# Designs tried in a protein design chat: VHH binders against O-glycoside alpha-1,2-mannosyltransferase homolog 6 (omh6). Part 6

Target 1, 298 residues: O-glycoside alpha-1,2-mannosyltransferase homolog 6 (omh6), of Schizosaccharomyces pombe (q9p4x2)
Amino acid sequence: MYFLILFSSNAELGEVLRTMRSVEDRFNKRFHYPWTFYGMDEFTEYFMSTTSTIASGHCEYGTKGITYTNHLQFILTISYLVHWDLSQVKPLVENNRLYQQRADALAQENLSYVYSPLFHSFQDWVVRSLLYHPQLEYDYVWRIEPGLKLVCEEKKDIFSTFKDSDIVFTNHVCERKHSGIYAMEEAIEEYKILNTQGDFSNIWVYSNNYTYCKYWPFNEILSLKQIRHNQTYTNLINYLLGSGGTYYHRWTESDILSAAFGVLRARANHMESVGFFLNDDVHYCPETIPYTGRCACL

## First folded at step 13 (VHH; from u1 with I34M)

Design v6
Fold by ESMFold2, fold request of step 21:
Structure v6 (fold): chain B 298 residues (1-298), chain A 123 residues (1-123)
Amino acid sequence: as target 1 above (298 residues)
Amino acid sequence: EVQLLESGGGEVQPGGSLRLSCAASGFTFSHYYMSWYRQAPGKQREWVSVITSGGNTNYAESVKGRFTISRDNAKNTLYLQMSSLRAEDTAVYYCVRDTPYFGYKSYRGSDYWGQGTLVTVKP
């Protein structure tokens, strides 16, 4: 089964409601897919009652707090219900000279949030939630940014249209490689050497010595079948998470997931039929003219 | 323009107390997580505490139980109540606008640091 996901906070309720109204009006009123909301703080009763009134499907409300722990095969313990706090991540950031040296170096490269344990834990938590959160036991998830609006009628089931994809993307984003990205590339090359039975591809959608392009994660459909249940994906993603690069190298969740999809030759398809608007700089119209019977772009 | 103006630093005896304030402007204060950091002379920057937009708090182990972070969203002000101060707490303390949440705004945004306020705890 398929569902809609928003990563948000109580402060973003207005933007969440705009997104939900648009998605419900143009798509989900016909399909009644569930909504799942994740945030770093517990959602208020007001947030939950207001969003559930608008939804045509069931709503689930999660907080951070899933802790994944791998042990020896015969004593493996996985906790899906532990609320997130910084106790699991503090040893990586407090009194850790290597972390502090890396953060200083990354700050000299003008990279934002390099000192923030909260930012780093967000990135780590999102990836771990996609792998292990118990509410995400579905085939596909549509990740939608608060404030994003659909601008076209979507009569066909968007999930069914893209059922053979590993990732359905709307944009690539291209950035200058920082020293942490070079570290990720080195880690992946080491992984390829140690896993010689695999047939691996290039890491990024596009790259040269100084630039890399990755999937823009704020409107995308992901195959949870691949991310959770294909050992090839889970092995690589857990290898990257286990390196600590979200903390030591300021890797984002989109860095990790895009690299995994690239290296493993994911079936990537463009969300070409689905129009959206987030802001003046980030929008997409599937029509050659702004206004048609199906779409009202801009 | 984002502005973070720290105040309340000064000299204090061991065991004493201080309250740091940070007046914020130029952004929607209630939408951002806010942090305190410190840097002692000759040492690297150290995270001290964070408060989420929803009011959840966390502290470095070295200050837990002695420091209390709080915020007043109506006044756009972040606070750090420091008690049982020790010589090792001597540092410049920075007010920091942290991430708003995971999403596009974090991707397009940046952390902002105040100029800092000096706290000196006598030996």
Scores: ipSAE 0.654, ipTM 0.868, lowest interface PAE 1.5, mean pLDDT 82
Fold by ESMFold2 at other seeds, fold request of step 21:
Structure v6 (fold): chain B 298 residues (1-298), chain A 123 residues (1-123)
Amino acid sequence: as target 1 above (298 residues)
Amino acid sequence: EVQLLESGGGEVQPGGSLRLSCAASGFTFSHYYMSWYRQAPGKQREWVSVITSGGNTNYAESVKGRFTISRDNAKNTLYLQMSSLRAEDTAVYYCVRDTPYFGYKSYRGSDYWGQGTLVTVKP
């Protein structure tokens, strides 16, 4: 089972509606896959009524948090929130000398958001909680960004086209390694001494001593089966999250997931047949479109 | 250009009150989460409070119950009402534009910091 996920806020409703209209008109009107929305604030009735009206499939919305009581007796304890908020992670950044020292050092490297509880909590929440959320009991998720427009008619079922993929990416991001990324690589070197499962020779999409490339998460399809049930993936993720690097080293969810998929030897495929624009910044038009005549790429 | 202009700092006696303001321009204020941070002389920068675009608030434990963050989206202004001030509240207070939501715009953007306003609580 497949679904579309969109992280947003009530303030972004206009862009959300334009994105949904594009995805529905170009693709989902034929397939009726459900939409799932998550955000930090509770969605308003207006947000829910307007988005559900234009969706061709079922819509799910994150609701207020409820006190979670876990009574599970097995070795894996799942902790999750019915919605995402700041409350679970803010004590880790308050009155914490080590965190502040690392944030100051990372700020000297001109990294954004190094002091932000909001930024750190989102990265942690995606990796630790969202992708394991019980409302997301599907095999695949298509992560869709407000501001995205499909620019070609998508006649084929995009999910079935890439059914053997662990990740379907549209782009790679290449950046200079900051001190936090060197810290991640060091942690993984330590991890592999005692944990020999996986391919540790090339954990990034590409890297050299100073640069690394990772998956760009703002239009991608992920296999939830691998994320939830592959032991090589889950063991490394738990190790990395347990180190606290999301807070102390400003690791992003893209850093963590990309490294884990690298170690997993994930089956990665490019979303080459799906044309899209994201805001005014990113434009991708498939190479084969001229002979189909089905795109508005300009 | 993004601008954050703090005001309202000054000297106060212990137990006193101050209201800090931050005038914002150059961006769609109502779409961004906003924060206050502070830095005391010789100390590290610390988070004080945050208010979401939807108006939900959170506070550092050291100021909870004494400080109130608020925003007026019509005036593009962030506020910090401080009461029951103590000597340890002495610091430069920074208005910070945090992330708008968590996705591409935060990836392409950056947090923006004001120049700060000094609050001095007399011993």
Scores: ipSAE 0.657, ipTM 0.852, lowest interface PAE 1.5, mean pLDDT 80
Fold by ESMFold2 at other seeds, fold request of step 21:
Structure v6 (fold): chain B 298 residues (1-298), chain A 123 residues (1-123)
Amino acid sequence: as target 1 above (298 residues)
Amino acid sequence: EVQLLESGGGEVQPGGSLRLSCAASGFTFSHYYMSWYRQAPGKQREWVSVITSGGNTNYAESVKGRFTISRDNAKNTLYLQMSSLRAEDTAVYYCVRDTPYFGYKSYRGSDYWGQGTLVTVKP
């Protein structure tokens, strides 16, 4: 099964509706794939009614799932994954001098959000949701960012075109390595000592001593069947999450997932046929002038 | 350009109250999560409170029940109502624009910190 997933907030409803109209008009009206929405705050009735009116497929919204079971650890994990709040992060950041000292050091490296419990918790939450969220039992998901606009007609089923990929990416991003990234590389070296699976010589899409390149997550298709059900993926990702690096080293979800795809020799393919704009900042057109009428990249 | 202008700091007796304000401009205020942090002399910065774009709030345990964060999106203003103040609350308080959302806008943006306003609770 194939699903469209969008992480958003109620404040972004206008962008969400414009994005959904574009994706529906150029692709999904032919395939009726469902939409799944996740965010930190509960979605309003207005958000849900307006988005469901535009969708050509079923819409699901992240919900609180409280179960009456004796497995308290399971219940708390599910509640966190369904509705993020700060209750899970507060013990990690309050009165924690190591966290504060690391944040100060990372701030000196000009990193953004190094002090933010919200930022750290969201990065952790996204990765854990991709691994364990009970509403994400799909084979593949297309992550679609609010503000994205498809600019070409997509008559072929994009999911079928890439059915053997672990990740279908639209961009790579290259950044200077900060001390937290060196810490991730060290954690992976320790993981290598304890585990024999993977290609530990090529963690990143590209890297040298000062720069690393990773997958840009704001328009991508992911194989959830690999991320969730391949023990080699889950073991490495859980090792990285368990180290606390999202909090102590300001790792992002794209850092963690990209490193895992690299170590595990993911089958990565470029989404080369899919034209898109993201706001006015990112423009990709698979056609050159003269245009055939499939794309409106002007 | 982004501006955060804190006000309302000053000296207060133990048990007293203050209301901090933060006037924001240069960004779409209602789309951003907003936070207060503080830094006492000789101590590290610590998180005090956060309010989401949807109005949900959370507090550090040391201030819970005594401080109330709020926002007025029409006035682009963040507030911190402080009551039952103690000597340990003496610090520079920072208004912080946190992330709007943790996707692309967060990736391309940055947190922004005001210059701070000093709150002194007399011994």
Scores: ipSAE 0.674, ipTM 0.871, lowest interface PAE 1.4, mean pLDDT 82
Fold by ESMFold2 at other seeds, look of step 14:
Structure v6 (fold): chain B 298 residues (1-298), chain A 123 residues (1-123)
Amino acid sequence: as target 1 above (298 residues)
Amino acid sequence: EVQLLESGGGEVQPGGSLRLSCAASGFTFSHYYMSWYRQAPGKQREWVSVITSGGNTNYAESVKGRFTISRDNAKNTLYLQMSSLRAEDTAVYYCVRDTPYFGYKSYRGSDYWGQGTLVTVKP
């Protein structure tokens, strides 16, 4: 089973509803895939009732910590999840001179959020916990952002179209390598000394000495089955997380996942048939495919 | 234009109390997580507390039980109520606009720092 995942807060409800209407009208009304929502604060009854009314499939709502009250599920959850909260982050950031010195250095590189425990914890939580969450017993996830609007009719089941993919990407983003990215490259170099599985010549989608390109995660499909059950993915991701680089080097979840996909020669495919807008900033319209007459890109 | 104006700093005796305020403007205050940080002379910046858009709070262990973060979204104001102050609390305290939510807006955004307000706890 496939599912749609959306990160949000109650304050974003208006954008969430517009996004859901677009995805439902253009795609999901035919397939009834479930929606899963995650946020830092408990969703209000109003949020849940309005979103569930629009959805053509089942809705699940997650927050920080354990959201079920089943005693058996509580025990199983502890076994498989590191919950997104600050209890696990405090030993890494409080009274830790290395963390503070790294944050100061990264701030001199004009990098945002270098001091933020919440920002670092979110990046870690996505990679370490969310993708392994027991509520997400699905093969694939489509990551959808508040403010996204699908602009083309999607009559075919996009999950079926890309069923052999590890990742279905919409775009790559290229950035200047900061000192934390060089640290990730060093960590991967160290990893390969003791581990022969992987193609360590192609860590990034593209890179040179000063620039690297990674998958843009704000409209993408990921194979949870591959990420969860391929021990080669798990070993590399756990090694990177175990280094503490999400905190000490301000690695993002897209840095970690993109590097893992690169090293493991993931089956990556472009989401070329899915036209979309995201705010005033990003747009894509597949004018070169047979379905261009069914797009409202204007 | 984003602005964060801290106030309420000053000199206090050990065991005393202060209330810091931060007036925010130029953004939708209720959509952002807000934080306090501090930096003592000759020391590195350290996180003190955070409050989510929904009012959930977290604190550094060194201040837990003594400091209370709060926000008034109608007044676009962040607060830090400080009690049982110690010499180690002497620092410039910064109001910080943290991440708005996880995802694209945080990717496109940046944290914003106020100019700080000095808190001095006498030895």
Scores: ipSAE 0.698, ipTM 0.879, lowest interface PAE 1.4, mean pLDDT 80

Design v6
Fold by ESMFold2, look of step 20:
Structure v6 (fold): chain B 298 residues (1-298), chain A 123 residues (1-123)
Amino acid sequence: as target 1 above (298 residues)
Amino acid sequence: EVQLLESGGGEVQPGGSLRLSCAASGFTFSHYYMSWYRQAPGKQREWVSVITSGGNTNYAESVKGRFTISRDNAKNTLYLQMSSLRAEDTAVYYCVRDTPYFGYKSYRGSDYWGQGTLVTVKP
């Protein structure tokens, strides 16, 4: 069972429609996979009616979540939010000297959004939604961004190319390590002492003392069946979430997932067959497809 | 270029009210979440409130029920209505452009901070 996922807001409706048109025209018109939309604000009737009319499959819009917090420990926390709810964030950020000292230090490293409860909450919420959101009851998801445009005719069902052992199908991005990333590496070393699982020599796609490369989440296929039903993955991801590093160290969802996949030797494939444009900033044209497929590369 | 210009700060007696404004330019204001932060003398920076592009709001517990964040997208202006002011509210208040939405634009973007406006609540 497969579906397309789009994280968005009502403010981005125009871009959402253009992205959907591209994905439908180049791929989904042949497969009719459902779309699921998530955002912090409730979607307007206009958003839902316009997106559902151009989709070739069923559309699901994020519903008001029920917080299923059964335990306050770092191992497992279940929280589903469709609307902004910072109740779990406030104890971490208000009147918290350590949080503020860390944010100041990260700001001096020129990181963005280090003070933003919204940004931190978003990173946490995405990971928890991928793990636990009740509307995401699928084996695989294709994460698609507003502003993405497929540039090649995709005649193959990309979901069918995913082997049972694969967990992620994406590209990677390399960034300079900030002090929060060193803190994640330290947290994983601590996890290793407490646990015997995993290959802790391969945290990142690539790294050296100054640079780390992680999976790029803005055109990415994930195996939810592996992530949700393999306790080894769930335990490590929840350990990282429970550490508070999304707040204290400004970890992003891609930092958390990439590190966990690296430690646990997730099978990953490059998104070789999917040519795309993301805004005016990122372009990928497949090396093997332009000579056999219909691509509109620049 | 992005600009955030705060105004409306000043001195006020305890229990008084004050309205801060932030004139925004250089970006599509309605697409961004907007926040207020404050920094009291000798203290660290503190989040005060946020308003989403869709108008949903949230507040630090210390100001909940006393402060109201709002925005006028037609005028590209963010507001903070402060009431029942206390000495603890004395700080420089900053208008901040927060994240635009989940995903790539927040990854590529950065928060932008105004110069701040001083609010002094007399002891």
Scores: ipSAE 0.710, ipTM 0.886, lowest interface PAE 1.3, mean pLDDT 80
Fold by ESMFold2, fold request of step 21:
Structure v6 (fold): chain B 298 residues (1-298), chain A 123 residues (1-123)
Amino acid sequence: as target 1 above (298 residues)
Amino acid sequence: EVQLLESGGGEVQPGGSLRLSCAASGFTFSHYYMSWYRQAPGKQREWVSVITSGGNTNYAESVKGRFTISRDNAKNTLYLQMSSLRAEDTAVYYCVRDTPYFGYKSYRGSDYWGQGTLVTVKP
């Protein structure tokens, strides 16, 4: 099955509603796919009632912790995923000279959020949730960012255009490498010593010594079925998470996922026919009006 | 233009109390998570506390039970109530605008730091 997921907070309700209206009006009113919402704080009744009124399909919201009585390690992992709790991250950042030294170095590179345990824990949380969150046992998910607006009618089911072998369907973005990205490349070289499968010359969509390009997570369809149930993916991603690089090197979830997709030669497609705006910053209109309808790009 | 102006620092005896304030402007205060950090002389900066836009709080273990973070969204003001102060709490305390939520806006934005307010706890 297919799901629309949105990472947000109660404070962003206005943008969430505008995004949902756009996606419902131009796509989902015909397909009735369910929405799943995740955030660090419990969603208010007002958030849930207003979003569910707009949705044409069922809505799920991040739930309370799941008690799984016969597997303590699993219980701790699930509790972390469904309740915000910095307790797992604080030993990595408090009284830790290595963390503080690396944060200072990254700050000298003018990188944002290098000191924030909250920022780091969220990146870690998103990756672990995509791999393990019990409410995300879907074949495909469409990650939809608050502030996104579809600008073309999408009469065909976008999910139906995915081939079985496809892993990710999105756009890419190119950024300057910071020292943390070089540290990820080093971690992957170490992983390569023990694991010869993969294309370790193609970590990124594209890269040179100063620039890397990665998959853009703010309008992205992922095959969770392929990612969650393939130990080749989960082993590499867990190796990167276990290194602590989200904390020591300020890796983002898109850094981790894009590197894994590159090394494992995930089949990726670009959203050529999906027109969208994201806030005031990103405007993508197809070169030709899609067969599925009109675009309001002008 | 984002502005964060800390106040309320000063000199205090061990066991004393202080209340730090941070007046915020130039952004939608209620949408942002807010944090306090501190930096003692000759030491690296360290996280002290965070409060989400929804009012959930978390604290460094060294201050838990002694410090209370709070916010007044109507006044665009962040607070840190400090009690049972110790010499180890001597530092410049920074008000920090953290992320509004974890997505494109955090990707697009940056944390912002105030000028700091000095707290000195006598030995």
Scores: ipSAE 0.688, ipTM 0.879, lowest interface PAE 1.4, mean pLDDT 80
Fold by ESMFold2 at other seeds, look of step 20:
Structure v6 (fold): chain B 298 residues (1-298), chain A 123 residues (1-123)
Amino acid sequence: as target 1 above (298 residues)
Amino acid sequence: EVQLLESGGGEVQPGGSLRLSCAASGFTFSHYYMSWYRQAPGKQREWVSVITSGGNTNYAESVKGRFTISRDNAKNTLYLQMSSLRAEDTAVYYCVRDTPYFGYKSYRGSDYWGQGTLVTVKP
């Protein structure tokens, strides 16, 4: 099965509806793929009724009251998902001198959100949800950001077009390495000593001593069938999550996933044919001329 | 320009109460999670409480049951009702605009900190 996934809150409903109308009109009205919504607050009945009315496929809402089946051996690496709940982060944040020391150091590097339990828990939660959420029994997921608009007709099934990819990306992001990124590289070096599978010379899409480039996750397709069936992905990602680096080093979900894709030589392909805009900030048109009959990129 | 203006700090006797306010401007207040932090002299900053855009709350264990965070989205104001104050609650309290929603908007944005308001609980 193929799913459209969107992380959102009730406050973003207007952007969510505009995004859904665009994706439905230009793609999903022909395919009826289901939508899955995750948020840290309970979705209101208004949110659920309006989004489900627009969707041409089934809608699922991951909010309070999510229940997992808990089995000792299977879930030793799985955490329970409870939105807005900080129970797993409070022991890492409160009266934790190492956390506070790291947060202060990262703040001196001018990084945002270094003190925020919510920011850290969201990064951890996104990664765990993509890998372990029981409602996502899917082969592929298309991560769609509120505020995204498709600007081309997508008559072909995008999932079928990229069926041999592990990740289908739309952009790379290059940033200066902060001390937390060096810490991730060190953690992966230690992982390499204990685990021989993987290509540890290619952690990032690109890097040198001072910069690194990673996959931009705000419009991408992931083959979770391939990722979940490869225990090496699960082992590496759980190693990184288990180190606490999302809290102590302010790792983002894109840091973690991009490094894992690099180490494990994920088959990465560019979503070149799919035109999209994200707010006023990102504009991608696959056509040289803004209007070509398929695309309207103005 | 984003601004967070704390008020309501002052001196109070042990067991007393104070209500802190934070007037917010320059952004869509209802779209952001809001937090209180504090910093006592000679100590590192510590998280006190958070309220989500939807009104759900959480608290540090040291203040749970004594402090209540709330927000008025119509007035763009964040509050912290402090009761049963103790000497260890003496600190500068900061109003913080936390992450908006998660995902691209967090990528675009940054946390913003007010100048703080001093709360002194007399020995």
Scores: ipSAE 0.650, ipTM 0.854, lowest interface PAE 1.4, mean pLDDT 81
Fold by ESMFold2, look of step 16:
Structure v6 (fold): chain B 298 residues (1-298), chain A 123 residues (1-123)
Amino acid sequence: as target 1 above (298 residues)
Amino acid sequence: EVQLLESGGGEVQPGGSLRLSCAASGFTFSHYYMSWYRQAPGKQREWVSVITSGGNTNYAESVKGRFTISRDNAKNTLYLQMSSLRAEDTAVYYCVRDTPYFGYKSYRGSDYWGQGTLVTVKP
């Protein structure tokens, strides 16, 4: 019913293995949820053999067809990984003076990757294709970031605790609004004139004139049934993606998904009991004592 | 610190060839996707090509079939082989460190641009 998902590339195999070891040792050895891996490069046989050996559940390597939203519906057949194909996105960036002018403006705001069709394509692909992928057959996905380490023993089935939640998050990130975020807010204001379904009063976790807070996607559980089968959600996502803002405004998947969940007033629950570290940069311990019988947060 | 040093630029007649190189240091080169961009005088920057950490490539339509991107991870070097050069290919060419993969490292990271190398295709 439930599964784990991990975004990775062959270059990150070492961190992937350490992450899987941690998640298996602390949680999944009891529940045997499957792992699904996605990347833009073909996974090597070494990657697949080592990851499948560590996993206590079935492993799949992102290779099946893609179902798009009802506005643009595509069925794609893929083999062992999502084929990297910039063909749909190159017309949006190549010989496109507006895109180039917007990228220059965003660069002056100190945003990273504003010129990268690869970066933009990934953000668009996650929202438009990945979360609708038929290989993701279950109702929920737990997005696991390479470099993540669970630091607490998780004897209870985390999925059963959050079974009816639409999103289960570990963190919010608050950022200064760049010109692209103001453009998203304007697009949503225009959208609501003709589309009264949804709650448009507060689309962010928090915001003011200069700052917005959104769900941090690097350790989160998402309800795929809410994403795939809610017409209010899919209509808004189609509108936002159809504007081209992923390319012209450098919207990330976190921007788009957080705003959409805000309009839905999605049932959100904080994953407070799950302690984790992500590389050397982020750590969260649910307990004040760093080496309790359940947690080792040193 | 991250450094990208382009070389191999110069003057070429139409139809000629050049090979650009980019020496990379200060990061784990094999973990990053790498790109070439160019900027003609008075024009905006434009994407030319990208190569993933695993060697998958893609090209702008204006250069497809004429340019070949490649990398040597053992030498920490990115290459752009240019052939059948045209006057409109005249530009400063930039070596760019793109994303290492997607997710947290791209969120925490930034693209880095070399200083560029000038390619001039005489009319």
Scores: ipSAE 0.663, ipTM 0.867, lowest interface PAE 1.5, mean pLDDT 81

